# Designs tried in a protein design chat: VH-VL binders against q9h9l3. Part 307

Target 1, 176 residues: q9h9l3
Amino acid sequence: PRKMVAIDCEMVGTGPKGHVSSLARCSIVNYNGDVLYDEYILPPCHIVDYRTRWSGIRKQHMVNATPFKIARGQILKILTGKIVVGHAIHNDFKALQYFHPKSLTRDTSHIPPLNRKADCPENATMSLKHLTKKLLNRDIQVGKSGHSSVEDAQATMELYKLVEVEWEEHLARNPP
Below, E stands for the ipSAE of ESMFold2; O stands for the ipSAE of OpenDDE; V2 stands for 0.75 times the mean of E and O plus 0.25 times the DockQ between their complexes.

## First folded at step 17 (VH-VL)

Design ya140 (framework fv_fezakinumab; at its last look DockQ between E and O 0.86; V2 from the best seeds 0.82)
Fold by ESMFold2-Fast, scan of step 17:
Structure ya140 (fold): chain C 176 residues (1-176), chain A 123 residues (1-123), chain B 111 residues (1-111)
Amino acid sequence: as target 1 above (176 residues)
Amino acid sequence: QVQLVQSGAEVKKPGASVKVSCKASGYTFTSYYMHWVRQAPGQGLEWVGWINPYTGFEFYAQKFRGRVTMTRDTSISTAYMELSRLRSDDTAVYYCARSGTYYYDSGPRFDPWGRGTLVTVSS
Amino acid sequence: QAVLTQPPSVSGAPGQRVTISCTGSSSDIGLGYDVHWYQQLPGTAPKLLIYENTNRPSGVPDRFSGSKSGTSASLAITGLQAEDEADYYCQSYDSSLEGWVFGGGTQLTVL
């Protein structure tokens, strides 16, 4: 079978009034939840808003962060040829400036069977925190010091595993 | 009325450098990637590389690394491609072309294209 | 050399159907990357004809259609007209090269 990984990225605000999302951390875990990659990443543009409440990124994390160009190369080597699982994963790929094949992409914010298991409308976009609490009985993103992208990537993989067999069968018969 | 307007034809000697410009209008310049593609006389299309006008991030096809540099000036919505140490086989029409930055925003397809800039390298 | 393989030429009479193939590998089309097609009329820049395998931009007639299966894609042109005489290029993305790749081009002659 083709290898599977889960990704979660943290973004900071760059550009006018900090409205542009730029990559500042990336975590990748394997199928079992083991960490394959977890680095702070220095954006090529000036950081206007650390968005610390959500990102967990502070100025101190940028001091020894991997430059974007180098980090992108490392991350793409891990993702290439693999099924990549994420939550609202388009945000992560856009921040990476990367087009991953749609047939190898799994977005847990857009899997109807997963929402159904959580007693949510099938086509609604539910937060990772809500789905994890409802389906795994686990609290993530706790407190006000920002999210852990490792924790989020691990939760995302576990959520996908709940519907993996059903969803892979669906995709084999209905390619994206 | 999205438009890409390229600079005029250039004639260069082997060993020289050439810098081609591509001025964008009719859309938000920093919201799309800019690609460069060349075509030698009677030959096919060859992708050279791309630049993100917002971040300045650039990525080049391996064949051109070390000889090509892509830049932009956001104040005039213009992208540039500079090719150095020119050889006679660099003679080609050089096109700029726009793509989206992700599948949700026009995706990776190239549209529109500039009309092309003929670069002739001859001794 | 082109990364994607196309026949160098194809020909047909007005009103006929022609098909142009585009063959890739496991690192591009075979990995699931979409195929786009461009039409280049003599002396002009390429123009987007088909995107994301099957979609037509505004202004492209429905006699142009695209398909993709496995490591290959095809462009079909029905009801050939003299104005279709052009070069046609397929394009995809290659993961091993981390860049966009083109086919070698197919010259369509309308007899």
Scores: ipSAE 0.795, ipTM 0.907, lowest interface PAE 0.9, mean pLDDT 92
Fold by OpenDDE, look of step 18:
Structure ya140 (fold): chain C 176 residues (1-176), chain A 123 residues (1-123), chain B 111 residues (1-111)
Amino acid sequence: as target 1 above (176 residues)
Amino acid sequence: QVQLVQSGAEVKKPGASVKVSCKASGYTFTSYYMHWVRQAPGQGLEWVGWINPYTGFEFYAQKFRGRVTMTRDTSISTAYMELSRLRSDDTAVYYCARSGTYYYDSGPRFDPWGRGTLVTVSS
Amino acid sequence: QAVLTQPPSVSGAPGQRVTISCTGSSSDIGLGYDVHWYQQLPGTAPKLLIYENTNRPSGVPDRFSGSKSGTSASLAITGLQAEDEADYYCQSYDSSLEGWVFGGGTQLTVL
């Protein structure tokens, strides 16, 4: 079986009026929650909105941030060939401007057994924070300092572990 | 209707540069990636590179790095591919083609294609 | 030369079934990346024929079908018609190259 990693990215606003979501931090953890990658990333364009209350990104984090193209290369090397777990992971991949095979992607925001376990509608899109609280009895994304991508990646992995066996069997019978 | 309109045929000498344009219409230009693919006479398709018109991010096939530059002008929904230090084996029809930014919106499939721009490199 | 391998040519009589194979590697099709197929009529630009292994865009007849298994994909054409005479290309993404790759193309002749 392929190795599994979880990813979470934080984005800042660039471009006109800060409407462009640019990668500013990426965290990757392994199956055990060990951090494999955690870097601040410098967007190629001027940052208009740090979106700090959500992203946790501040100006000082960009001083020694890794240039996007370099970071992208590093991240892709880690993800290649792995089963990648994330929450609303399409946003992460879009920010990376990267395509991961669908068959190797696990989005915890779209796993019916996970929602069922949390007493949520199976086809609803639930937040990572909500699922983490319901299923792991853990509070994430607390405070005014913004999100921790490491914490979110770890939570995402833990959530997936709860339904891994069932979901992997389902996917095996119903490949994308 | 989605259309990609490319610039006209070019004739260049070896060592020169060529810049081909691709004007998009019928869709949000910045919501899709733009790819460039070329086809030498009687040969197959060869991917050259892609650009994200929204962010300006570009990525080129290794073969073309150092010689190709992809840009875009969002104000006129136009993508550009410039190839420098041209040689005879660069003679080909160059196509622009649209793809989605992720699987939810057309994914990495190329659709539609421009009609192509013939670039002839000869002494 | 092409990263994906296709037979250079295939032929069939009208009404027959033909298949075009597309063989990749562990870094593209074998890694799980989807395969797309394009039809290129003589003197025209390629046209999307099959996307994501098995799906047909609007306007593509159901006599065209795609499949994928392991490191290879296949395009099947049933009820072959004269208008099907064209070049066919498979496409995927290669992780090692960090780019999209095409097959060498297959020329289909309708006898």
Scores: ipSAE 0.882, ipTM 0.937, lowest interface PAE 0.6, mean pLDDT 95
Fold by ESMFold2, look of step 18:
Structure ya140 (fold): chain C 176 residues (1-176), chain A 123 residues (1-123), chain B 111 residues (1-111)
Amino acid sequence: as target 1 above (176 residues)
Amino acid sequence: QVQLVQSGAEVKKPGASVKVSCKASGYTFTSYYMHWVRQAPGQGLEWVGWINPYTGFEFYAQKFRGRVTMTRDTSISTAYMELSRLRSDDTAVYYCARSGTYYYDSGPRFDPWGRGTLVTVSS
Amino acid sequence: QAVLTQPPSVSGAPGQRVTISCTGSSSDIGLGYDVHWYQQLPGTAPKLLIYENTNRPSGVPDRFSGSKSGTSASLAITGLQAEDEADYYCQSYDSSLEGWVFGGGTQLTVL
């Protein structure tokens, strides 16, 4: 069977007024939640807004961060050929400047059975924090110190496991 | 409305360099990738590489690494491709082509294409 | 040496149906990457014809259709017309080459 990983990224603000989201941290976990990759990443553009309250990224994290081109190569080598699970995962792929095959992509923000299990409308876009609280009885992204991409990737994998059998069968009958 | 206007034909000697331009109009230049694709006379299409006009990040096909440089000037919405140490087998029409940056907004398909720039390398 | 394999030529009479195959490998189409098709009329730049395997851009007649299965894709043209005479290219992404890849092109002749 094809291997599965989960990914989560943290972004900083670059470009005019810091409105462009650029990759500054990426975490990848395997099916069991073990960390395969977790690096701070130096964007190719000047950072205007670290967005620390949400991203957890501070100036000191950038001092020894892996340059974007190198980090991208490392990350894509891990993702190639695998089913990749994420939450609103198109943002992560856009920040990586990468197109992963649709048939190997799982987005926990767009899985109707997952919403139904959380007693939410099937097509509503639910936050990772909300789904994790409802379905795993866990609080993530707590406090003002920013999100942890390791914690978020692990939560994303656990959420997918709740609907994995049903959703994989659905996709086999209804290829994207 | 949406257009990619390329620079005119070039004739070069082996060992020289050429720089082709592609001016974009009718859309936000920095919101899409710009690709370069070439076509030798009577032959098929060959991808050369891409640039993200917003960040300046570039990625080249392995065959061209070390000889190609892709740049842009966002103030005039123009992408450039420079190919150095030209050989006779670099004779081709060089197209620029736009792609999206993720699946939910245009995706990896090429649309539109420039009309092409013929580069002839001969002694 | 194109990465994706297409027949060099295909022909058909007006009103008939023709198909153009595009065969890749386990690192491109077979890994799940989408296939896009381009039409190149004589003396012109390529034009997007089909994207993401089956989708038609606005203005492309429904006589053109695409499909994908396994490591291969196919472009079908029904109700063949004289203006369909062109070169047709398939395109995908290949993970081992880390790049966009094209078929060698198919010259369609309308008899």
Scores: ipSAE 0.746, ipTM 0.898, lowest interface PAE 1.3, mean pLDDT 93
ESMFold2 (binder alone), look of step 18: mean pLDDT 91; pTM 0.936

Design ya141 (framework fv_fezakinumab)
Fold by ESMFold2-Fast, scan of step 17:
Order: C-alpha cells, then sequence, then structure tokens
Structure ya141 (fold): chain C 176 residues (1-176), chain A 123 residues (1-123), chain B 111 residues (1-111)
C-alpha cells in the first residue's frame, strides 16, 4: 500500500573543470506516469559546464529556475514516505543532498532480474536507454538536444513495473 | 590521520553571541558534510544542523532557526557555528562531527568528532 | 526531550551481557533509516561504536553488536568489562524533522 514514484534529475557541471554534478532539473512521475513535479533548478554554485548534450540544460533555463533550497524542500515533501524508483538513483539523491531510506529505494540499474530479462549480465550496469529499447521497444534520449528527465522518469517507472512483483517479493524475503 | 580540532572554551553573558570553530585535517574538506551537535551538562546529544563545505548549503534543526548560522572557509579547512541571543540553557559542549554525503561514501554516520567546545552562558 | 527512546540506565556485573534498546517511530527507524551507536566515556567526545545497524568500525571488539527490527534497535554488550562503563547513544534520521536525531542516552554502570 505504500505509494510509488519515479524520479530523474539532470545535472550540470560545477567545481574544478566541471567535475562536480549539481542539480539543474528534477522530474517526478507517479505510478501511471503522470507528472507530479518538473522544474529547472538553479545550483548555488557557478555553472562551469551545462553538459547540454546530455542534460538538455541551457543558460536560458536558469533565468527563472527555482533556487536549490526551495526546490529541494518541494522535492523532499513529494519523496518522503514513498517508494522511489530511479536509474543510478544514488546520483540523484547525492545531488539533492538527501538520504532516502534504502528499503524504500529501487534502482533500475541494480536489479538483477531486470538485467536478466534484457540478456545482460546481472552484475553489469546497463544504461536506461539500452534497457528501455531492449525491454519496452522504445527509443528514449533521441537526438542531440539533451535528455528529457520527464521521459526518463516515465521509462524508469515502466521498466520497474516489469519486475515489480518478483522484486518486491525478493526484498520482503531479503531486506536491504 | 583524520582530525577535527575545535576552538577553546567560551564564557558569555545572556544576549551575547558565540562563534565556535572546527578545523579539519587529513581528508578532503569539501567531500564531507560537517555537523554540529551540542550536549548540555548531564544531558544527552542534540543535533543543531549541518553545512556542505563545498556549496555552502546549510540546514538547521527547527529549534535553532533564526539564532544559528553555519559557515566555512575552504582555504583553511575550517567550519564555524555562530549562535546568537544566548540564554543560560544554551550552556553546553558544542561538537563538530563529519558525515558522508551518501551511503557508499561513509553514509550518514558521524565519524570523527571534535573534542568539543564548552560554552558557558551565565550572568 | 530526545526523539528516540532509550532506558536512562542499565547495569551489569563483569562478564555478563546487557542490552540497550532504542525505540523510534514510523518517521525514522520504522521508515527504514539505519541506526548508529556512539560510546561516550566520561569527559570525552562520543565515538562511533556501531554503524548501519550492525557494522563495527575497525578497533571495536566483537563483544559489541547491533540489531534492528521494526521501529526499534538494540545494542548488545557481552563479556562486560569495567572499561565499558560509559554513556551510549543511538542515532538515526527523521523524515518529518528532516534531520538527525539521537536517543536520550543510557548510562551503563559495571558493578
Amino acid sequence: as target 1 above (176 residues)
Amino acid sequence: QVQLVQSGAEVKKPGASVKVSCKASGYTFTSYYMHWVRQAPGQGLEWVGWINPYTGFEFYAQKFRGRVTMTRDTSISTAYMELSRLRSDDTAVYYCARSGTYYYDSGPRFDPWGRGTLVTVSS
Amino acid sequence: QAVLTQPPSVSGAPGQRVTISCTGSSSDIGLGYDVHWYQQLPGTAPKLLIYENSDRPSGVPDRFSGSKSGTSASLAITGLQAEDEADYYCQSYDSSLEGWVFGGGTQLTVL
């Protein structure tokens, strides 16, 4: 009975040579793929590298972006008490400066049955694009204008639903 | 060796402010959160708040909002906690303590701790 | 007041076993947040004793162990020694408070 949402964040590069990933957009969808949250977010640090090829973030998106502290508060209110699904979700939580309970976290980049369904080694880290194409026959992250975090969050939820029954049973028997 | 060295004891009058320092060494200062925890004489531990030394992002327990400010100076790997409008019940040992930024990098546990700074508020 | 509940004191004789409980709520331990334990010897800063419910830092003897079930956690100390006389604190994270929370502390007396 605990509600489930999927999250995907876009990060820009801050710090020396743009190596630090800072939150610049967050999308959250519900179980059916409806958008609950989708905002551009202004990092508190100077943006060195927009990483536009992947993030889709441009300088124009920062003009009316929600300041990090405000956005974080809004996002955490949506996530608290819910099962949160993401792909390589540790990057998203780290950018949010947030510890979500391990027992309520589902990372589609580390679910062995999902990799198995895709004919990939259980211990491999497969991209969201690859898993979505292989298992859902859908192309995401198409083109050179950057990723859509809404599209990625929706795909992530649909991927999780393919293994939800068996993975929830596994977690009930083997708590994290 | 990872170490946190705090400033010395302070005696203040009610209504004054106090600023405690915590100098880090032996690790990358900007890669970990810095927390502040206090302990009144004969009482338990109470979390005050934390700062991300890289971004300067700070977050405080509700009880201290409006009276506490956390800052850092990355050039000398030092974190600061300033508490204003002091009351006698602010008398406590104030500790700094380090935590990771996510579960795989030491997680939310506090290690190491500074030795503490006694702040006495009396008239 | 402390957010997590611990007994204020426990006592035992050398060689005996004691347990210290830590009770939270549905917004912290019950939500799945890990419990950490700290030992505070008289006149010293707290020191990490147990982390992530049951793991021990290097240098902590296996006489100290931790467990977690539902909304509660326990610290077990076997083969009590005089040196174990200290205050023990549990710690977790609380989602409703958006911050770290401690138990009220348990004073262990070795008789």
Scores: ipSAE 0.770, ipTM 0.898, lowest interface PAE 1.0, mean pLDDT 92

Design ya142 (framework fv_fezakinumab)
Fold by ESMFold2-Fast, scan of step 17:
Structure ya142 (fold): chain C 176 residues (1-176), chain A 123 residues (1-123), chain B 111 residues (1-111)
Amino acid sequence: as target 1 above (176 residues)
Amino acid sequence: QVQLVQSGAEVKKPGASVKVSCKASGYTFTSYYMHWVRQAPGQGLEWVGWINPYTGFEFYAQKFRGRVTMTRDTSISTAYMELSRLRSDDTAVYYCARSGTYYYDSGPRFDPWGRGTLVTVSS
Amino acid sequence: QAVLTQPPSVSGAPGQRVTISCTGSSSDIGLGYDVHWYQQLPGTAPKLLIYENSERPSGVPDRFSGSKSGTSASLAITGLQAEDEADYYCQSYDSSLEGWVFGGGTQLTVL
């Protein structure tokens, strides 16, 4: 069986008017929710907008942050060959500048059975906060000082486990 | 119209360096990766590496690490590949080719390709 | 030099069907990475023919189709025409090499 991990990344704004999303933190947890990786990451470009309200990133976090190239190498070693679970995970992979195989990718923002369990339209893109509250009766991303990527990764794994058997069976019959 | 225009043919001696350019037009230069692929005479395609024109992040095939450098100039939408310490077996047509940055954004397929730059390394 | 294995040549008569195989390993096609196909006419740059295993760019006729199964992919050309004489290359990504990889190329001859 192939091992499974969950990932969540925080991005800051770089480029003109801070419109480009650059990786500034990455958290990876195993199937049981144990932390395998959690580091602040220094973007190679000037940070224009920390997006602190959502990212939780501040200037002080950048002082001893791991440079992007080194962090990317560490992260990809963990992800390679594993089933990777995330929420709107394309944003994380874009920030990592990485193509993970589609057959080994699970995006909890695009799993129809998960939305169905939450009494949401199957084709809607629901937020991690909403699905976690509805299905796990748990509040995440509380407050206005930024999100915890560890908390988000753990919630994402737990959400996937609710539909894992059903969804893996679906994927075996309908390969992506 | 999306177009990649490469610099002209080069003739170099062993030990020299060569720098090939690839000028992009018809799209947002910083929104796509730029790859370099070579083809020795009568041989197949060999991937050299890629650069993200926005961030400047570059990644190379293991075979070329230490000898190749990829750069870009966003003011003129041009990507460069410099190969140093040239050997006779570096004789090849060098192509630039564009790819998306994720599956959602055109994916990892190479389209379009430049017409190629012939680099001949001979003594 | 080539990581993915293709037959070096294939031939057919006009109107026939030919298939070109592309065999990888557990670190590339077998790991779930997509396969793309390129056509290279003599003296020209490669041109994207098939992407993401089976998708066609605009302008590519439906005589060209792609498929993928396990560690291998195939390019099928039906209704073979003289203009199809070219070299065909498959491409994927290899996780152990951390890069894009190509097949050795298949020369198609229309008899």
Scores: ipSAE 0.763, ipTM 0.898, lowest interface PAE 1.2, mean pLDDT 92

Design ya143 (framework fv_fezakinumab)
Fold by ESMFold2-Fast, scan of step 17:
Structure ya143 (fold): chain C 176 residues (1-176), chain A 123 residues (1-123), chain B 111 residues (1-111)
Amino acid sequence: as target 1 above (176 residues)
Amino acid sequence: QVQLVQSGAEVKKPGASVKVSCKASGYTFTSYYMHWVRQAPGQGLEWVGWINPYTGFEFYAQKFRGRVTMTRDTSISTAYMELSRLRSDDTAVYYCARSGTYYYDSGPRFDPWGRGTLVTVSS
Amino acid sequence: QAVLTQPPSVSGAPGQRVTISCTGSSSDIGLGYDVHWYQQLPGTAPKLLIYENSYRPSGVPDRFSGSKSGTSASLAITGLQAEDEADYYCQSYDSSLEGWVFGGGTQLTVL
């Protein structure tokens, strides 16, 4: 069996009007929820919008942040060859400028059985906060001081574990 | 129409450097990666590296690290590849090629390609 | 030296079928990375022929098809025509090399 990790990234806004999402923090946890990686990351582009209410990132976190190229190398060493779980994970991989194999990617925003367990339409894209509250009876992303990417990665792994057997069986029958 | 137009052929002596350009048109230059691939006479395709024109982030194949530099100028939608300390075995056609930044953005496939720039290294 | 293995040549007569193999390892195709195929006519740049294992770009006839299984991929060409005479390259991504990799190329001769 392949090892499994969960990832959650925090993005800041760069580019025109701050509409481009650039990696500014990454957290990776193992199957049991133990932290394997958690670093602030310095984008190579000028930060227009810290998006602090969601990202939890402030200018002070950038002072000693790991340069993007170095952080990317460390992150990819952890992800390579593993099943990677995330929520709307394409945003994380795009911010990492990385192509992870589709067959080793699990996106909790696109798993019909998970939505079904939450009494949500199977093809809807539900937020991590909603699924976590509904299925784990846990409040995450509380308040306006920003999200914890560690907390989000841990919640994402726990959500995946609820449907792991069923979904892995589905993927074996219907390879991506 | 999406096009990549490359600079003309170059003849260089061993030890010199060469800088090849690739001018993009017909799409948003900063929304795609630009790759460089070379092909020695009668040989196969060899990936050199890529650059993200938006961020300027560049990544190179191990074989070329320390000798290749990729840059871009977003004001003229042009990517550059500079190869230094040239050797005779660097003689090749150098292609630029576009890829998406993720699977939904045309994915990691290379399309289109420039017509190539022949670089000849001889004494 | 190419990272992905292709036969150096294949041949067929007009109207026949040929298959070109592309063999990788556990760090590229075997890890789940997609395979893309390029056609290179003499004196021209490569042209995308098949992407993400089996999809055809607009303008590529359905005589060309791709498949992938385990650590290998295949390009099939049916109804061979003289204009199919070209070099064909497979491509994937290799996690150990952290980069795109190509096969050594296969020269197709239409007899």
Scores: ipSAE 0.753, ipTM 0.895, lowest interface PAE 1.2, mean pLDDT 92

Design ya144 (framework fv_fezakinumab)
Fold by ESMFold2-Fast, scan of step 17:
Structure ya144 (fold): chain C 176 residues (1-176), chain A 123 residues (1-123), chain B 111 residues (1-111)
Amino acid sequence: as target 1 above (176 residues)
Amino acid sequence: QVQLVQSGAEVKKPGASVKVSCKASGYTFTSYYMHWVRQAPGQGLEWVGWINPYTGFEFYAQKFRGRVTMTRDTSISTAYMELSRLRSDDTAVYYCARSGTYYYDSGPRFDPWGRGTLVTVSS
Amino acid sequence: QAVLTQPPSVSGAPGQRVTISCTGSSSDIGLGYDVHWYQQLPGTAPKLLIYENSNRPSGVPDRFSGSKSGTSASLAITGLQAEDEADYYCQSFDSSLEGWVFGGGTQLTVL
């Protein structure tokens, strides 16, 4: 059987007016929610906007952060050949400058059965915070100090597990 | 409208270096990856590497690491590939080609391609 | 040596069908990476012919089609025409090499 992991990344703003999202932290957990990777990452471009309210990233986290190229190599070694679960995961893959196979990608922001369980329209894009509250009765991304990518990755894996059997059967019949 | 224009043919001696340019127009230069692919006379296509023009992040095929450097100049929407310590088997047409940065952004396919730059390495 | 395997040549008569195979491994096509196909006419740059296994860019006639199964992909050309004489290359991404890979190319001759 192919192993499964969940990923969540925190991005900071780079480029003109801080509009580009650059990787600044990555957390990866296994099926049981154990942490496989959790590092602060130094973007190759100048950070214009830490987006601290959401990212939890501060200037101090960059002092001993792993350079992007090295962190990318470490992360890709973990993701290669695995089913990777994330929420709006295309943002994480773009920040990693990486193409993960579509057949091994699971995006909890685009799984119709998951929205049905949450009493949401099947084609709506619901936030991770909303789905986690509705389906797991858990509050994540609480407070003003920024999000925990570990917490988000763990919540994402648990959400996927609620629909895993149904969704994997759907994908086997309807390959992407 | 989208166009990649490459520099002209080069003739080099073994041991020299060559720098090929690829000027982009008709699209936002920093929104797509730029790839370099070569083709020796009568042979197949061989991927050399890529650069992200926005970040400057570059990645090279194992065969070329230590001899190739990819750079860009965003002020003139131009990508460069420099190959050093040239040998006769580096004689090839060198192409630049564009790809998207993710599946929703034209994906990893190469389109368009430059016309190619012939690099001849001879004594 | 090319990472993806293609026959070096194929041939057919006008109006006939030919298929060009592209065989990879568990680290590229078999891992689920898409296959793209390029047509290269003599003395020209390659041109995108098929992308993401089976999609055609604007201007490519429906005589050209692609498919993918397991570790292999196939390009089918029906109603062969003289102008189809060209080299055809498959392309995918290989996770072990962390890079794009091409087939060795197939020269199509229209008899």
Scores: ipSAE 0.741, ipTM 0.892, lowest interface PAE 1.2, mean pLDDT 92

Design ya145 (framework fv_fezakinumab)
Fold by ESMFold2-Fast, scan of step 17:
Structure ya145 (fold): chain C 176 residues (1-176), chain A 123 residues (1-123), chain B 111 residues (1-111)
Amino acid sequence: as target 1 above (176 residues)
Amino acid sequence: QVQLVQSGAEVKKPGASVKVSCKASGYTFTSYYMHWVRQAPGQGLEWVGWINPYTGFEFYAQKFRGRVTMTRDTSISTAYMELSRLRSDDTAVYYCARSGTYYYDSGPRFDPWGRGTLVTVSS
Amino acid sequence: QAVLTQPPSVSGAPGQRVTISCTGSSSDIGLGYDVHWYQQLPGTAPKLLIYENSNRPSGVPDRFSGSKSGTSASLAITGLQAEDEADYYCQSWDSSLEGWVFGGGTQLTVL
């Protein structure tokens, strides 16, 4: 069977006024939640805004960080040919400068049955924090020191598993 | 107590490869990066690269790319550095050293260090 | 050779003060990266002496202190003792090389 992984990335601000989101950390977990990849990543451009409140990234994390080009190569080797699960995953793929096939992409922010189980409108985009609390009774992204991309990737995989059978059947009937 | 125990001295012929081990104890092996640093006789310290024992991801200084490989075995808390196509100027003491990572809020300084492994490359 | 510049040697009398400089560039210390210092006694592995510019690990006497300004860092040793004879290395991260860099080392002699 085709293997499945979940991804979550942290971005820092580069470019004018820090408006460009550049990859600064990536975590990838397998179906069981085991970590396959988790590295700080050095953007090729000057960091203007670390966005530490949300990203958890500080200047010192750039020490020992893997250069973007090398990290991208390793990440894409893990993702290629697999079903990739993420939350608002288009942001992660944009930061990676990568196009993953839609047929192999699962975005937990756009799965109507998942929202239904959480008592949310099926067409709304709900945060990972809200869905995880409602469906897994777990608080993630707690505190003001930034998010853990490992924790987020693990929660994302667990959320997808709640609707996997139903959603894969739906996709078979309605190919993307 | 935190300790890094390295394998014994090696004597190699030019063109051969050498694999040095570093066994960690007294801490969670996967929570810290493992670095390798070498020192030629009477010379200064030179960073070779690091490995993340949690993921197995490795990163090398440009000078060593293509000749060095770093691996680990989490079941025995041991890191390895293999250097191939040895030259006489690879003669050095090779140290392993621990640094902080994203797993713990410890800084990226190198502490502790192994006692070193002397690798002599001679015809 | 070395990316960070240290004087090759320094000497002082017992009880005196010496300072060891470490000069980098705009891609390392000048960019704001922290400086760490290591002491290497003859025949031993390096030992962390100062981390993040000015902090001492447990067991390091307060006679050792560090500072950083601009593109340079300094290690100060007061009340010199015979057992301070060692090689001292500074270390930082260099963004252009994308790696750890060390100073060339300074041999301290206590006369």
Scores: ipSAE 0.009, ipTM 0.596, lowest interface PAE 9.4, mean pLDDT 88

